# Miniprotein binders against b1l550, part 174

Target 1, 279 residues: b1l550
Amino acid sequence: MRLPEELLERARDIHSEAPSHRIKLDRVGSFGLKVPVEFKGFLLLAEADVWVSLPEGRRGVDLSRQVEAIYELSNPPKDPFSLCREAAISLLEKLNYADSSGVSIRFDAPLQDGESLKYYGVEISSIASDEIINKIRVEILGMTACPCTAELIRAYKSSEIAATHTQRSLGILEVSTKAEHPDPDKLASIIERAMSSPLRTYTKRPDEGGLVIRSLSNARLAEDVVREMIHLFLEEFGHLPEDTHILAAVRSMESVHMHDIYAERSFSLDEIRKEISSH
Short names: E, the ipSAE of ESMFold2; O, the ipSAE of OpenDDE; V2, 0.75 times the mean of E and O plus 0.25 times the DockQ between their complexes.

## First folded at step 16 (miniprotein)

Design lf9 (at its last look DockQ between E and O 0.76; V2 from the best seeds 0.00; counts 0 for: pae E 6.6 > 1.5, pTM E .797 < .8)
Fold by OpenDDE base, look of step 16:
Structure lf9 (fold): chain B 279 residues (1-279), chain A 95 residues (1-95)
Amino acid sequence: as target 1 above (279 residues)
Amino acid sequence: SPEYRKLLLEAFELIREAKKLLEEGNPEEALRLLEKAFELAQRAFELAERDPRTRMALWLMAYIRRLQAEAYKKLGDLERAKELLEEARELEEEL
């Protein structure tokens, strides 16, 4: 049944009405949209969240305009960093009643692993208001070897190569900055280098053996990994603004326990520089 | 493959043009472009070896079907629009 065009003109704009309760909302939008992006020459289908603030005097957000805003910018597919920033700005322009907007884009980023590809998790966000804040979260799995068990076994067996348990560990770097989004591949590299060894998608037996040996020779606590991540981050990204906020974290899926070990540090670049300089 | 990428990018270009035509009130010409875009996306899907890239082709096929449905609604063909929306739904279930 086609609604007569005349009826559409007579229909009240429900979204523009005054709400029953005059309360501002921080985020109203569409979550779990699928949007095409181009990342490092790969065309990827990403998940996207788009939102704006809603003033106290407006009942609802025009959600169709939000969806339109991101899809207009997504054809042709572009890099997710530009898409986030541009969409956040566009949302404020299209929805002029909003004082803030945000876009988040999530996908699995391809990373070259020999002749194959492995993936790591990426979430790219931009929040626009009086300023633009760019956020990136990178998650990648690596391997850790326990130095404590290694030491115990060394003490017990007097072995040159100390056997120890190994486990998968998830490394996380989250960066919020007024600058451009940091390079996710560099962030992933920092995480991998901070662990005992990277994971591989496919290993031949000799390669697997080498990977394990490397892990054993580079045994690290979850705490060590986080500290190393921070150290490597400062070396690579120390040029970012001082108000840049970082979360460095590791979740170790312990092989000898049923629970995970978690370690994190949240800091600004200014804060951590002062801390390091004081030693 | 370079061919896969090319097909998808060409499809996206046609979609962009088709959307413009829809906005301009030319749904018939938009449908012609969308059909070509669908064929390109389908070829891309066939070239994809069930890797994450396959999802893009499937998504694009579904998206095109939705745009075609919109065009048919503008033309007053609600029956065809419903059929296309159902096809889009079926494709989206495979994502």
Scores: ipSAE 0.339, ipTM 0.722, lowest interface PAE 1.2, mean pLDDT 89
Fold by ESMFold2, look of step 16:
Structure lf9 (fold): chain B 279 residues (1-279), chain A 95 residues (1-95)
Amino acid sequence: as target 1 above (279 residues)
Amino acid sequence: SPEYRKLLLEAFELIREAKKLLEEGNPEEALRLLEKAFELAQRAFELAERDPRTRMALWLMAYIRRLQAEAYKKLGDLERAKELLEEARELEEEL
């Protein structure tokens, strides 16, 4: 049953009242909104979350104004990074009782893969208060080849080109910084270059053979994939603010096991530089 | 394709104008723009066939139907609004 809209004139303004329990809330918002974006010439349907803080003296948030803030900025479709940042600022302006706001935007980013496209996962966010903190998470699949099995088979076979198990591995880079969001394509490239070989959407037998040979020639432990990600990240993004926080991880779906292998490292730029300089 | 992108961007422009008209209390003019926007989104959907990118066109078609329903509610045509909301739900189920 839909209630008459005219009742809004007589009803109490519930959300502007004080709550029975005066407790501040950190995130009150709308999650799972569909939002159009334009990313590198592609029109994509992204998923967004929007929220604000709620002071202890206010019972509820104006949820419709939250949704309006991002939708007003999403037509015409624009770059998701600009949308994310601008919407976070707009939330604070529209909901002046909040001391912080946040926006997250998730989409599958296209990447050239020969004659076709493949996709990798991107989630960005901007948290606004006295300053803006930008976060990006990139996830992309690659191929890894086990060096331990390769060495054992090489010793048994007395052959330099030896077999080993290969598998899909999910690489993850997550960056939180006061600077602008890093380019997701560069993060994806770092992850792929750290793997034994990239995955392809479509291959013919000669190309598939080349991928396998490349992975065998480039066998790496999951631990070393993470280390290589960090090394490559520092080469590309070492200029970011010193308090920039990074998470580098890999989850390997080992083809000869019933379980996955996982490795990760989190750090700030300041922390990792001190660690490296101590060796 | 370039035509797909052009059709969708034109539809977004019309939707932006229609939403402004709805806020200003001009639902009849908003409906004229929304009818054109829907046509553009539908052509984009048909052009892309079963391409994963048709999700944008399909979503936009459903969104336009919901805006049209809002306009008809303002005009007092609740039965037409109900029909448009049901069509929107059907389109969203295909997503």
Scores: ipSAE 0.051, ipTM 0.573, lowest interface PAE 6.6, mean pLDDT 85
ESMFold2 (binder alone), look of step 16: mean pLDDT 88; pTM 0.890

Design qr1 (at its last look DockQ between E and O 0.90; V2 from the best seeds 0.82)
Fold by OpenDDE base, look of step 16:
Structure qr1 (fold): chain B 279 residues (1-279), chain A 82 residues (1-82)
Amino acid sequence: as target 1 above (279 residues)
Amino acid sequence: DPVREAWKYYMEAIRLILEALRLLRKGDVEEAAEEYEEALEKLEEALEIAKEAGNEELIKRIKLMIELVERLIEKLEKKLKG
C-alpha cells in the first residue's frame, strides 16, 4: 500500500528535528546491502555497508539518500575500489550535514587455480572526511607444516625429509593508506608465498604429493609466516606512504590441537622500517 | 613510475574534492567551485599520464572519477542559478 503523496507533505521531517540529547554520532548507516561489482572480468554480488556521521543538532540521517548514493553508482557495475571511493564522496555531497562518510564492500574474490577456481576473502573500504583513507583486508587459506615436529622426527629417524603435521592456516593482510588501494591479488599472493604451500581446489595424485613434499620442505611456524608476510609486503608495497598502517596475521588451525594458533603484527611503514634498520 | 604518478594526481584530486565539500558545508561556494575545478585539472593530468603508460584499467577508473566531479560541478551550478 502506497501512502498518498499528499499525506507525506503534511508529515514532519523527523530526521531534521533536534534530538532530545545533542550528541554527535560517528557512524549511522545501512549495513548488509547487496551491490553488483565488476572484478577481474567477473560480475559479483557484494555485500556493502554505507554510513555517515551525524551532527549533534540533527535527530537522524536520511537513510534513503545513502542507499540511493551507492546504487546510483552501481549501475552499470564497476570495480569495487572506484565504487568505494566515489560512494564515500557522493555520501558527503548528498548528506551535506555529515563531516565524514564510509563505505565497505565485501566479497569472495576469484583466483585462478589451473582449470578451476579458488578464492580469497576481500573487504574494500573508503572512509572520507577532510582526507580519504583507503582500507583493504585480504584473507586466504594456505597450508603450514610444523618445523618443531619435523625436527623431532628428524632426530629420531635421521630422515632428510621428516614427516610433520600439516594444517590449514588463514593468512590476513589489512592495509590502511591515504594512497590507492593495494592490489588484492598481490596481497593474496604474498600470503600464499609466506605459507608452507598454497591450497589447491583440484589435485591429481602427483600434484598432491608434490604439494605435501613442498610443504614439508618449507616448514614454518605461524610466527615465521607473519614475518615472511611482512618481508614480502615491504618488497612489493614499500613505496606506499610512511603512515600506511598494516596488520599481518595468521590463524593456524593446528591439526594436533583442539585450538588454533594465532600470530599478528600491527605496524606503520615508518615504524617497521626503523625496526628493521636497527638490526 | 608513470602509473604511480598518475595515482598521486588522482589521490590529490580526491583531497581537493573533499576540501570543496568542506567549504560547501561552511557556505563558501565560490571557493568550493575553484577546488572542484582544480580537482578536475588534476584528474586530467592523471588521465594523460595513464594514457601514455597504456594502463587501460587506470584510465577507466580516472574517467569514472572525472564523471563524478563533473556531476558535482553541475549540481553546484544549478544551486547557484536557482
Scores: ipSAE 0.821, ipTM 0.946, lowest interface PAE 0.6, mean pLDDT 93
Fold by ESMFold2, look of step 16:
Structure qr1 (fold): chain B 279 residues (1-279), chain A 82 residues (1-82)
Amino acid sequence: as target 1 above (279 residues)
Amino acid sequence: DPVREAWKYYMEAIRLILEALRLLRKGDVEEAAEEYEEALEKLEEALEIAKEAGNEELIKRIKLMIELVERLIEKLEKKLKG
């Protein structure tokens, strides 16, 4: 049903009115939108959130323009990073009363794993105001092997037994920068390389043995995984702006415990360089 | 690193676009148009660098941003005629 256009002359524009309480809002948005994206040749259905700031003198956001900003840009599908940045810009242009906008896009990124695929979690965002801040969070599972148990077993038996408990560990890198979004595959690679071994979708017996032997050769505490992630991140991304902020973390689902182990470090590039140069 | 240089121009273009939007909110239409044009020049520089590097993904992303800026310029030109 389409209503008569003549009613537009008489209807109140509720959104443009002044509110009863003149209070600025930081984020007014539409959350949980489904948008198609193209990532490395895959067409994925991603989840997006969009928002803008709302000044004290405006009662509401034009929600149709807000949603339009991202949907117009999502067909035909494009890479999620372009969609994210472009939508943040478009929001500010379309909703000219706002002084800031934000877009987040979440998807599972496929990775080649031998003849199969595995995935890792990606959430990107772009927040635009006087400047644009690009954020990316990558989460990927790997394998860790406990060095403490390995040492006890070594001490109990000679080198005839090389063993320890292994477990899945979730590695996390989050980067917030005024430069372009870091490549998510490079972030995932940093996390996996910091672990004792990568996880596979499936393995045949010779490959499975090799993974276990590799993990035993690279037994690492959760704390060491975080330190290695930071080291590898600085090698790859030390060129980013000095005020780039990073969070590196590991949550280890310890196979011999009823609970998880967690380690994290947050820093800016300027901060960590000062810390390292003081030693 | 040419890919890093192309991204540098790309991100500079975004900052110019945001400045143009700030100027438009203040009513400084002529200055905003200048910022949009400079953003387009930066994107064209980024595009040439990306092409020489053979980075197809970056080429595609730069072309998408060029399309956005051209649309913004077109909208602004309509306002200048009114």
Scores: ipSAE 0.774, ipTM 0.935, lowest interface PAE 1.0, mean pLDDT 89
ESMFold2 (binder alone), look of step 16: mean pLDDT 84; pTM 0.796

Design qr2 (at its last look DockQ between E and O 0.96; V2 from the best seeds 0.84)
Fold by OpenDDE base, look of step 16:
Structure qr2 (fold): chain B 279 residues (1-279), chain A 82 residues (1-82)
Amino acid sequence: as target 1 above (279 residues)
Amino acid sequence: DPVREAWKYYMEAIKLILEAIRLLRKGDVEEAAEEYEEALEKLEEALEIAKEAGNEELIKRIKLMIELVERLIEKLEKKLKG
């Protein structure tokens, strides 16, 4: 049932009214939108959040304009990075009372694994005000082998390749920068290379054996993985602005414990460079 | 690196666009228009660099931003004539 348009002329604009309490809000928007994006030749349905700030003197945000802003830019589908940046800009322009805007887009990114596909989780964001901050979070699963147990078994049984427990581990890289969004495939690659071995969607018997052997020969603590991620990140993305902020983390779903092991480091590029140079 | 240089111009253009939007919010329409035009110039420079580098994806991304800025300028011009 559509209400007569004539009724709209009689209705108060509730959003433009003064609020009962004059308090600025940081984020007001629509969360859980579905938008099409083009990524590496795939057309994907992504989840999107859009928001703006609300000044203290305005009761509400024009939510319909927010939704229109992102959908106007999503047809035809485009890469999620451009969509984020452009939508953030468009939101600020359309909602002239807002001093800041933000867009976040989430999806599973396809990654080629032989004849099959694996994936990593990605969240791409842009926050705009006087400047734009581009943020990307990549999460991908890998495998770790425990060096401690390996050492214990080596001490007990003299073998070239010591048996140890292996587990699935989630690696996380989150980057916030005033530069362009870092390449998510490169970030995913860094995480995989930092672990004992990558995961495979499909394994033949020889491949599976090889994967495990590689893991055992490259046993790493969760702490080792995080440090390696940071090292590899600096090699690949050291050209980013020095005020770029990074979170490197690993959650290891330990196979011998009921709980997970977690390790992280948050840092700026300038901070971590100073730290490394001091040793 | 030409690609990095192109991105630098692209990001500078975004700063100019954001400044224009800020100026519009203050009612400084003429200054905002100048900032939009400068942003377009930066994007055009980025585009030339990207073309010389043969980076098709970057070319596409720059063109999309150019289209956005052009729409923003058109919107502003309509407000000034009306």
Scores: ipSAE 0.849, ipTM 0.955, lowest interface PAE 0.6, mean pLDDT 93
Fold by ESMFold2, look of step 16:
Structure qr2 (fold): chain B 279 residues (1-279), chain A 82 residues (1-82)
Amino acid sequence: as target 1 above (279 residues)
Amino acid sequence: DPVREAWKYYMEAIKLILEAIRLLRKGDVEEAAEEYEEALEKLEEALEIAKEAGNEELIKRIKLMIELVERLIEKLEKKLKG
């Protein structure tokens, strides 16, 4: 049933009223929106969150305007980076009472894996106020091989490749910057190169053996994976602004333990360069 | 690096767009229009650099931002004439 539109003239504008308690809110939004995005020639279904700040003197957010800001820009589909930045700008323009806006877009990104595809997690965010902050988080699984067990087995018997326990490990890179979003494929590549070996959609027996041997020859602690991720990140993205903030982390699902291990480092480019130069 | 230089102009344009939005909230409509026009100039420079570099993805993204700014300018011009 549709109600008569003339009621709009007679009804109170509830959201524009002052609230009973004049308290500013940092994030008021619509979460879990489904939007199409174009990424590397693929049309993907993404999940988006949109929000704005709400001043202490305003009771509610214009929800329709908020959703309109991103949906108007998502049809026809475009790359998620443009969608994210443009929607954050549009939110701030459309909701003139907000002093900040934000958009997050999440999807599984395709990555070439032989004749097939594999996927890794991507979350792209833009937060606009008097400036825009671009954030990207990439998560991809790789293989790690424990060097401690490998060394014990090597000492027990001679071999060119020491056996050890191997496991899936989740690598995480999160970057927050005033520059453009880093390319997620490059971030995923950094994570995979820091691991003992990448994971494959499928392998045939000779290739499977080679993959395992590579992982054993490149055994690394979770801590060393994080350090290698940082090293590779600085090599590729050291040109970003000095106040760029990075989180590098690994969660290793240790195959011989009932528990996972986790290693992480957060830093700004300025901070890490001072640390490295000081030895 | 020309691609990085184009992105630098692109991000500068966004800063100008955000300043224009802030100015509009203060009622400084004329100055906001000037900021939008400056943002468009930065985006056109970014576009020229991206075209010279042959970077088709960056060209596409810059054109999308130009379209956004042009719509914002159009809204402002209608407001100024009314």
Scores: ipSAE 0.760, ipTM 0.928, lowest interface PAE 1.1, mean pLDDT 90
ESMFold2 (binder alone), look of step 16: mean pLDDT 84; pTM 0.802

Design qr3 (at its last fold request DockQ between E and O 0.95; V2 from the best seeds 0.86)
Fold by ESMFold2, fold request of step 22:
Structure qr3 (fold): chain B 279 residues (1-279), chain A 82 residues (1-82)
Amino acid sequence: as target 1 above (279 residues)
Amino acid sequence: DPVREAWKYYMEAIKLILQALRLLRRGDVEEAAEEYEEALEKLEEALEIAKEAGNEELIKRIKLMIELVERLIEKLEKKLKG
């Protein structure tokens, strides 16, 4: 059913009115949209949020224009990073009363794993106002092997037991910068290289044995993993603007405990360089 | 690093686009058009560098942003004629 168009002349334009309480809103948007994106030859269905600021003198946001902004740019599908930045710009153009706009896009990124695939989590965002701030969060699982238990077992005099507990650990890197979004594959690689070993989609017996042996010979505390992630991040991305903000974290699902262990450090590039140079 | 240099021009172009949108909110249409044109110049510089580096992914992303700016300019030119 379609209502008569002449109603537009008889109805109030509610959204363009002044509100009864003149209070600016920071984020008014449409959340949980499904948009197609193209990533490394894959066509993926991503989840997106779009929003704009709303000035104190305007009662509502033109929500259909918000949705239009991102969907017009998503057909035909393109890489999620271009979509994110372009949509943030388009939102400010289409909703010209807003001081700022934001777009976030979430998807599982495919990663080569031998002749198979594995995936890691990606969330990107772009927030536009007088400038654009690009943010990316990468989450990938790896394996950690506990060095404390390994040492205790080594000290046990039988030498016939070479073991420690191993577990999945979730590594997290989040970067907020005025430069382009960092390459998510590089962020995922940094996280995996900081772990005791990567996880595999599947292995045959000889490969599985080798994977476990490598993890035992590369035992790491959650704290070690976070520090290594920071070291590797600075090697790869130390060229980013000095006010770039990073969060590096590990949540380890310790196989011998009912609870998780968590380690985290946030910093700006300027801040961490000062810290390192003071030692 | 030519890839980093191309990205710098790309991000500068975005700053110019955002400045143009701010100028349009103030009613400074001619100044906004000048900012859009400068943004295109930055993107063309980025594109040349990306082509010399042979970075096909970056070339595609720069061309997408050029298309966006060209649509913004077309919309603005329609306003100036009307």
Scores: ipSAE 0.818, ipTM 0.945, lowest interface PAE 0.9, mean pLDDT 91
Fold by OpenDDE base, look of step 16:
Structure qr3 (fold): chain B 279 residues (1-279), chain A 82 residues (1-82)
Amino acid sequence: as target 1 above (279 residues)
Amino acid sequence: DPVREAWKYYMEAIKLILQALRLLRRGDVEEAAEEYEEALEKLEEALEIAKEAGNEELIKRIKLMIELVERLIEKLEKKLKG
């Protein structure tokens, strides 16, 4: 049932009224929207969050304008990076009472794995105020082999390639920068290269054996993986602004324990460069 | 690196757009219009660099932002004439 438009003209604009308590809100918006994006030749349905700040003198945000802002920019579908940046700007323009805006887009990114596909999780965000901060979070699964158990078995059986327990490990890179969003495929590659081995969607028997042998020959602690991720990140993305913030983390689903092993480092590029140069 | 340079201009343009929006919130419409025009100039420079580099994806991304800025300018002009 559509209410007559005439009745809407008589209704008070509740959103523009003064609130009972004059308090600024940091984020008010719509979460869990679905928007189409184009990514690497794929048309994907992504989840999106959009928000703006609300000044102390305004009761509510015009949420319909927020939704319109992102959907207007989503047709035709475009890359999620441009969509985030443009939507953040559009939100500030459409909602002129807001001094800040933000957009977050989440989806599973396809990654070629031979004749099949694997994937990584990605969240792309832009937060705009006086400046824009671009944020990207990439999560991809890999395999780790434990060097400690390998060393114990080596000592016991004197084998060149010692057996050890292996497990799935989730690698995480989160980057916040005033520059352009880093390439998510490159970030995913860094994580995979930091692991003992990548995962495969499809393996033939010889390939599976080779994958395991590779992991055993490249045994790494969760701590090793994080350090390697940081090292590889600096090699690839060291050109980013010094105030760029990075979170590198690994969650190892340990196969010999009921619990996971977790390791992380949060840092700015300036901070980590100083740390490395001091050694 | 031409690609990095193009991105630098692109990001500078965004900063100018955000400055324009801030100026508009303050009622400084003329200054905001100048910032939009400057942003457009930066994007045009970025586009030229990207074309010289042959980076099709970056060209596309820059063009999308140009279109947005042009719409913002048009919207501002309509407000000034009304």
Scores: ipSAE 0.851, ipTM 0.956, lowest interface PAE 0.5, mean pLDDT 93
ESMFold2, look of step 16: ipSAE 0.803; ipTM 0.941
ESMFold2 (binder alone), look of step 16: mean pLDDT 84; pTM 0.804
ESMFold2, fold request of step 22: ipSAE 0.803, 0.810; ipTM 0.941, 0.943
ESMFold2 (binder alone), fold request of step 22: mean pLDDT 84, 84, 84; pTM 0.807, 0.805, 0.807
OpenDDE base, fold request of step 22: ipSAE 0.843, 0.837, 0.842; ipTM 0.952, 0.951, 0.952

## First folded at step 18 (miniprotein)

Design lg0
Fold by ESMFold2-Fast, scan of step 18:
Structure lg0 (fold): chain B 279 residues (1-279), chain A 95 residues (1-95)
Amino acid sequence: as target 1 above (279 residues)
Amino acid sequence: SPEYRKLLLEAFKLIREAMKLLREGNPEEALRLLEKAFELAQRAFELAEDDPRTRMALWLMAYIRELQAEAYKKLGDKERAKELKEEARELEEEL
């Protein structure tokens, strides 16, 4: 049922009215939109959030303009990095009262895993004002093996035995930069290389045994994994602007505990280089 | 700066109008708006005082060239479309 267009001229424009309290809001928008994206040859269904800043003198945001901004740019589907940047700028053009805009796009990225595929989590954002700030977060599961229990078993048996518990661990790298988004496949690779071993979608018994042996021979604490991720990140992405901010973290789902172990470090490239050079 | 931002937003307004014209089957009028949008984006590029603003203007110029290529493709001018896609690629390589 569609009401007559003439009613729009008689209705109050609620959004343009003064609010009851003159308070600026940082993020007002449409969250949980479904959008198709093209990622490295794959057509994926992503989830998007779009928002703008709202000045203290305006009661509300035109939400229909926000949906138009992202959907006009999603047809045909394009890469999520271009979509984030283009939609953020479009929001500023469509909503002239806003000082800033932002777009986040989340999806599960395919990664070649032998003859099969595995998936890792990606969230990318662009925040636009007079400049654009790009953010990417990559999460991928891997395996870790406990070095403490390994050492205890060696001491107990007085023999060279690589026995210890293993568990799934979630590795996280988040990068915020004024440069282009880093390649998420490279971030995922850094995380996997920092762990005791990667996980696979499908394994046969010989491959499964090899994965376990690799993990046991490369036992690492969550703290070890975070430090290694930072080291590998600096080797691959040390060329990014000095004010680039990184979060490196690991959540280890300990197989012998009812709780998880968590380790993280946040830093700017300028900060970490000064820290490393002071040792 | 205010002038830089104004030029980028004016360029994007023209891009949005051109995209609607392309959907409505009017690629000739879309091309006129896109050429004006390119001039505004190029002027923003000249006013950019730092790397992030330079990159933003340069990306916008590349995007306009991609849309112009699509418009020429709809007009059946495959040669001009290919030329504009190559120009967009060259602009993207400067990023």
Scores: ipSAE 0.006, ipTM 0.368, lowest interface PAE 9.3, mean pLDDT 82

Design s1
Fold by ESMFold2-Fast, scan of step 18:
Structure s1 (fold): chain B 279 residues (1-279), chain A 95 residues (1-95)
Amino acid sequence: as target 1 above (279 residues)
Amino acid sequence: RPEYRKLLLEAFKLIREAMKLLREGNPEEALRLLEKAFELAQRAFELAEDDPRTRMALWLMAYIRELQAEAYKKLGDKERAKELKEEARELEEEL
């Protein structure tokens, strides 16, 4: 149902009006957009959020200009890092009242893993103002085995062979930096190396036995995994700017409990170097 | 940093005006404004005092080159469009 165009043309410009309360808003935008991206040779359907800051004197944002910004840059599909940076810059260019802009793109990333398929979660963001802050979050499942139960069984049986419970654990690395985005495959590798063993979507019978034996021989607490992830991250990415911020976390889906165990640490590179140097 | 900020905002203003001109069917004037925007972004790059601001200026220069490439593509100048896309790629690789 179309209203007469003369009435529509004379309607108030709501977005440019003064708001009921003169309060600045940090993020106003279009969330949950579907956008194709090209990632390491794969065409993937990603989910995107785009936003800008809104000054205290303006009632609303022009949402159509936000959608234009990301969709213009997504045809043809491009890598999500370039898309995030370019769309964030485009938002500042198109919406001159904004002090800052941001773009986040989420998808499941395929990994080549011989005969097995593997996927990990990726969220890539860019926030633009006078500078660009790039953020990447990688989540991947692995296996952990409880060292506490292993030791109890060893003592009980008076045996060198220990048995213990194993469970799926979600490893998380999030990096916020003024440099370019870290390679998500390297972040995923760090997480998997910190675990008792990796997991895959498909395993053959001999490989399944091998993963279980590896896990049992490399039993680790969630706390151990977080510390190992931080250690491995510093080896691989210690060259990033000192004000780079990292979140390392593990969520262990305990097979012997109805609840999960969670361990995390947030830090800047400057903070963690000083802490490690302090004994 | 106030001078750096002014250069970025002026470049954004020229880009917005250029995009209007492209929609109105005046790509020649749009390309002139985009080249002026590139000069401002390049000046911001020279004025940047730290790596994050240098990166912002470089990525803005790359963004302007991509916009110029699309403008030339719409004009049928595929050779110039290809050259500008390659310049954009080179600018992004500088970091």
Scores: ipSAE 0.012, ipTM 0.496, lowest interface PAE 9.1, mean pLDDT 82

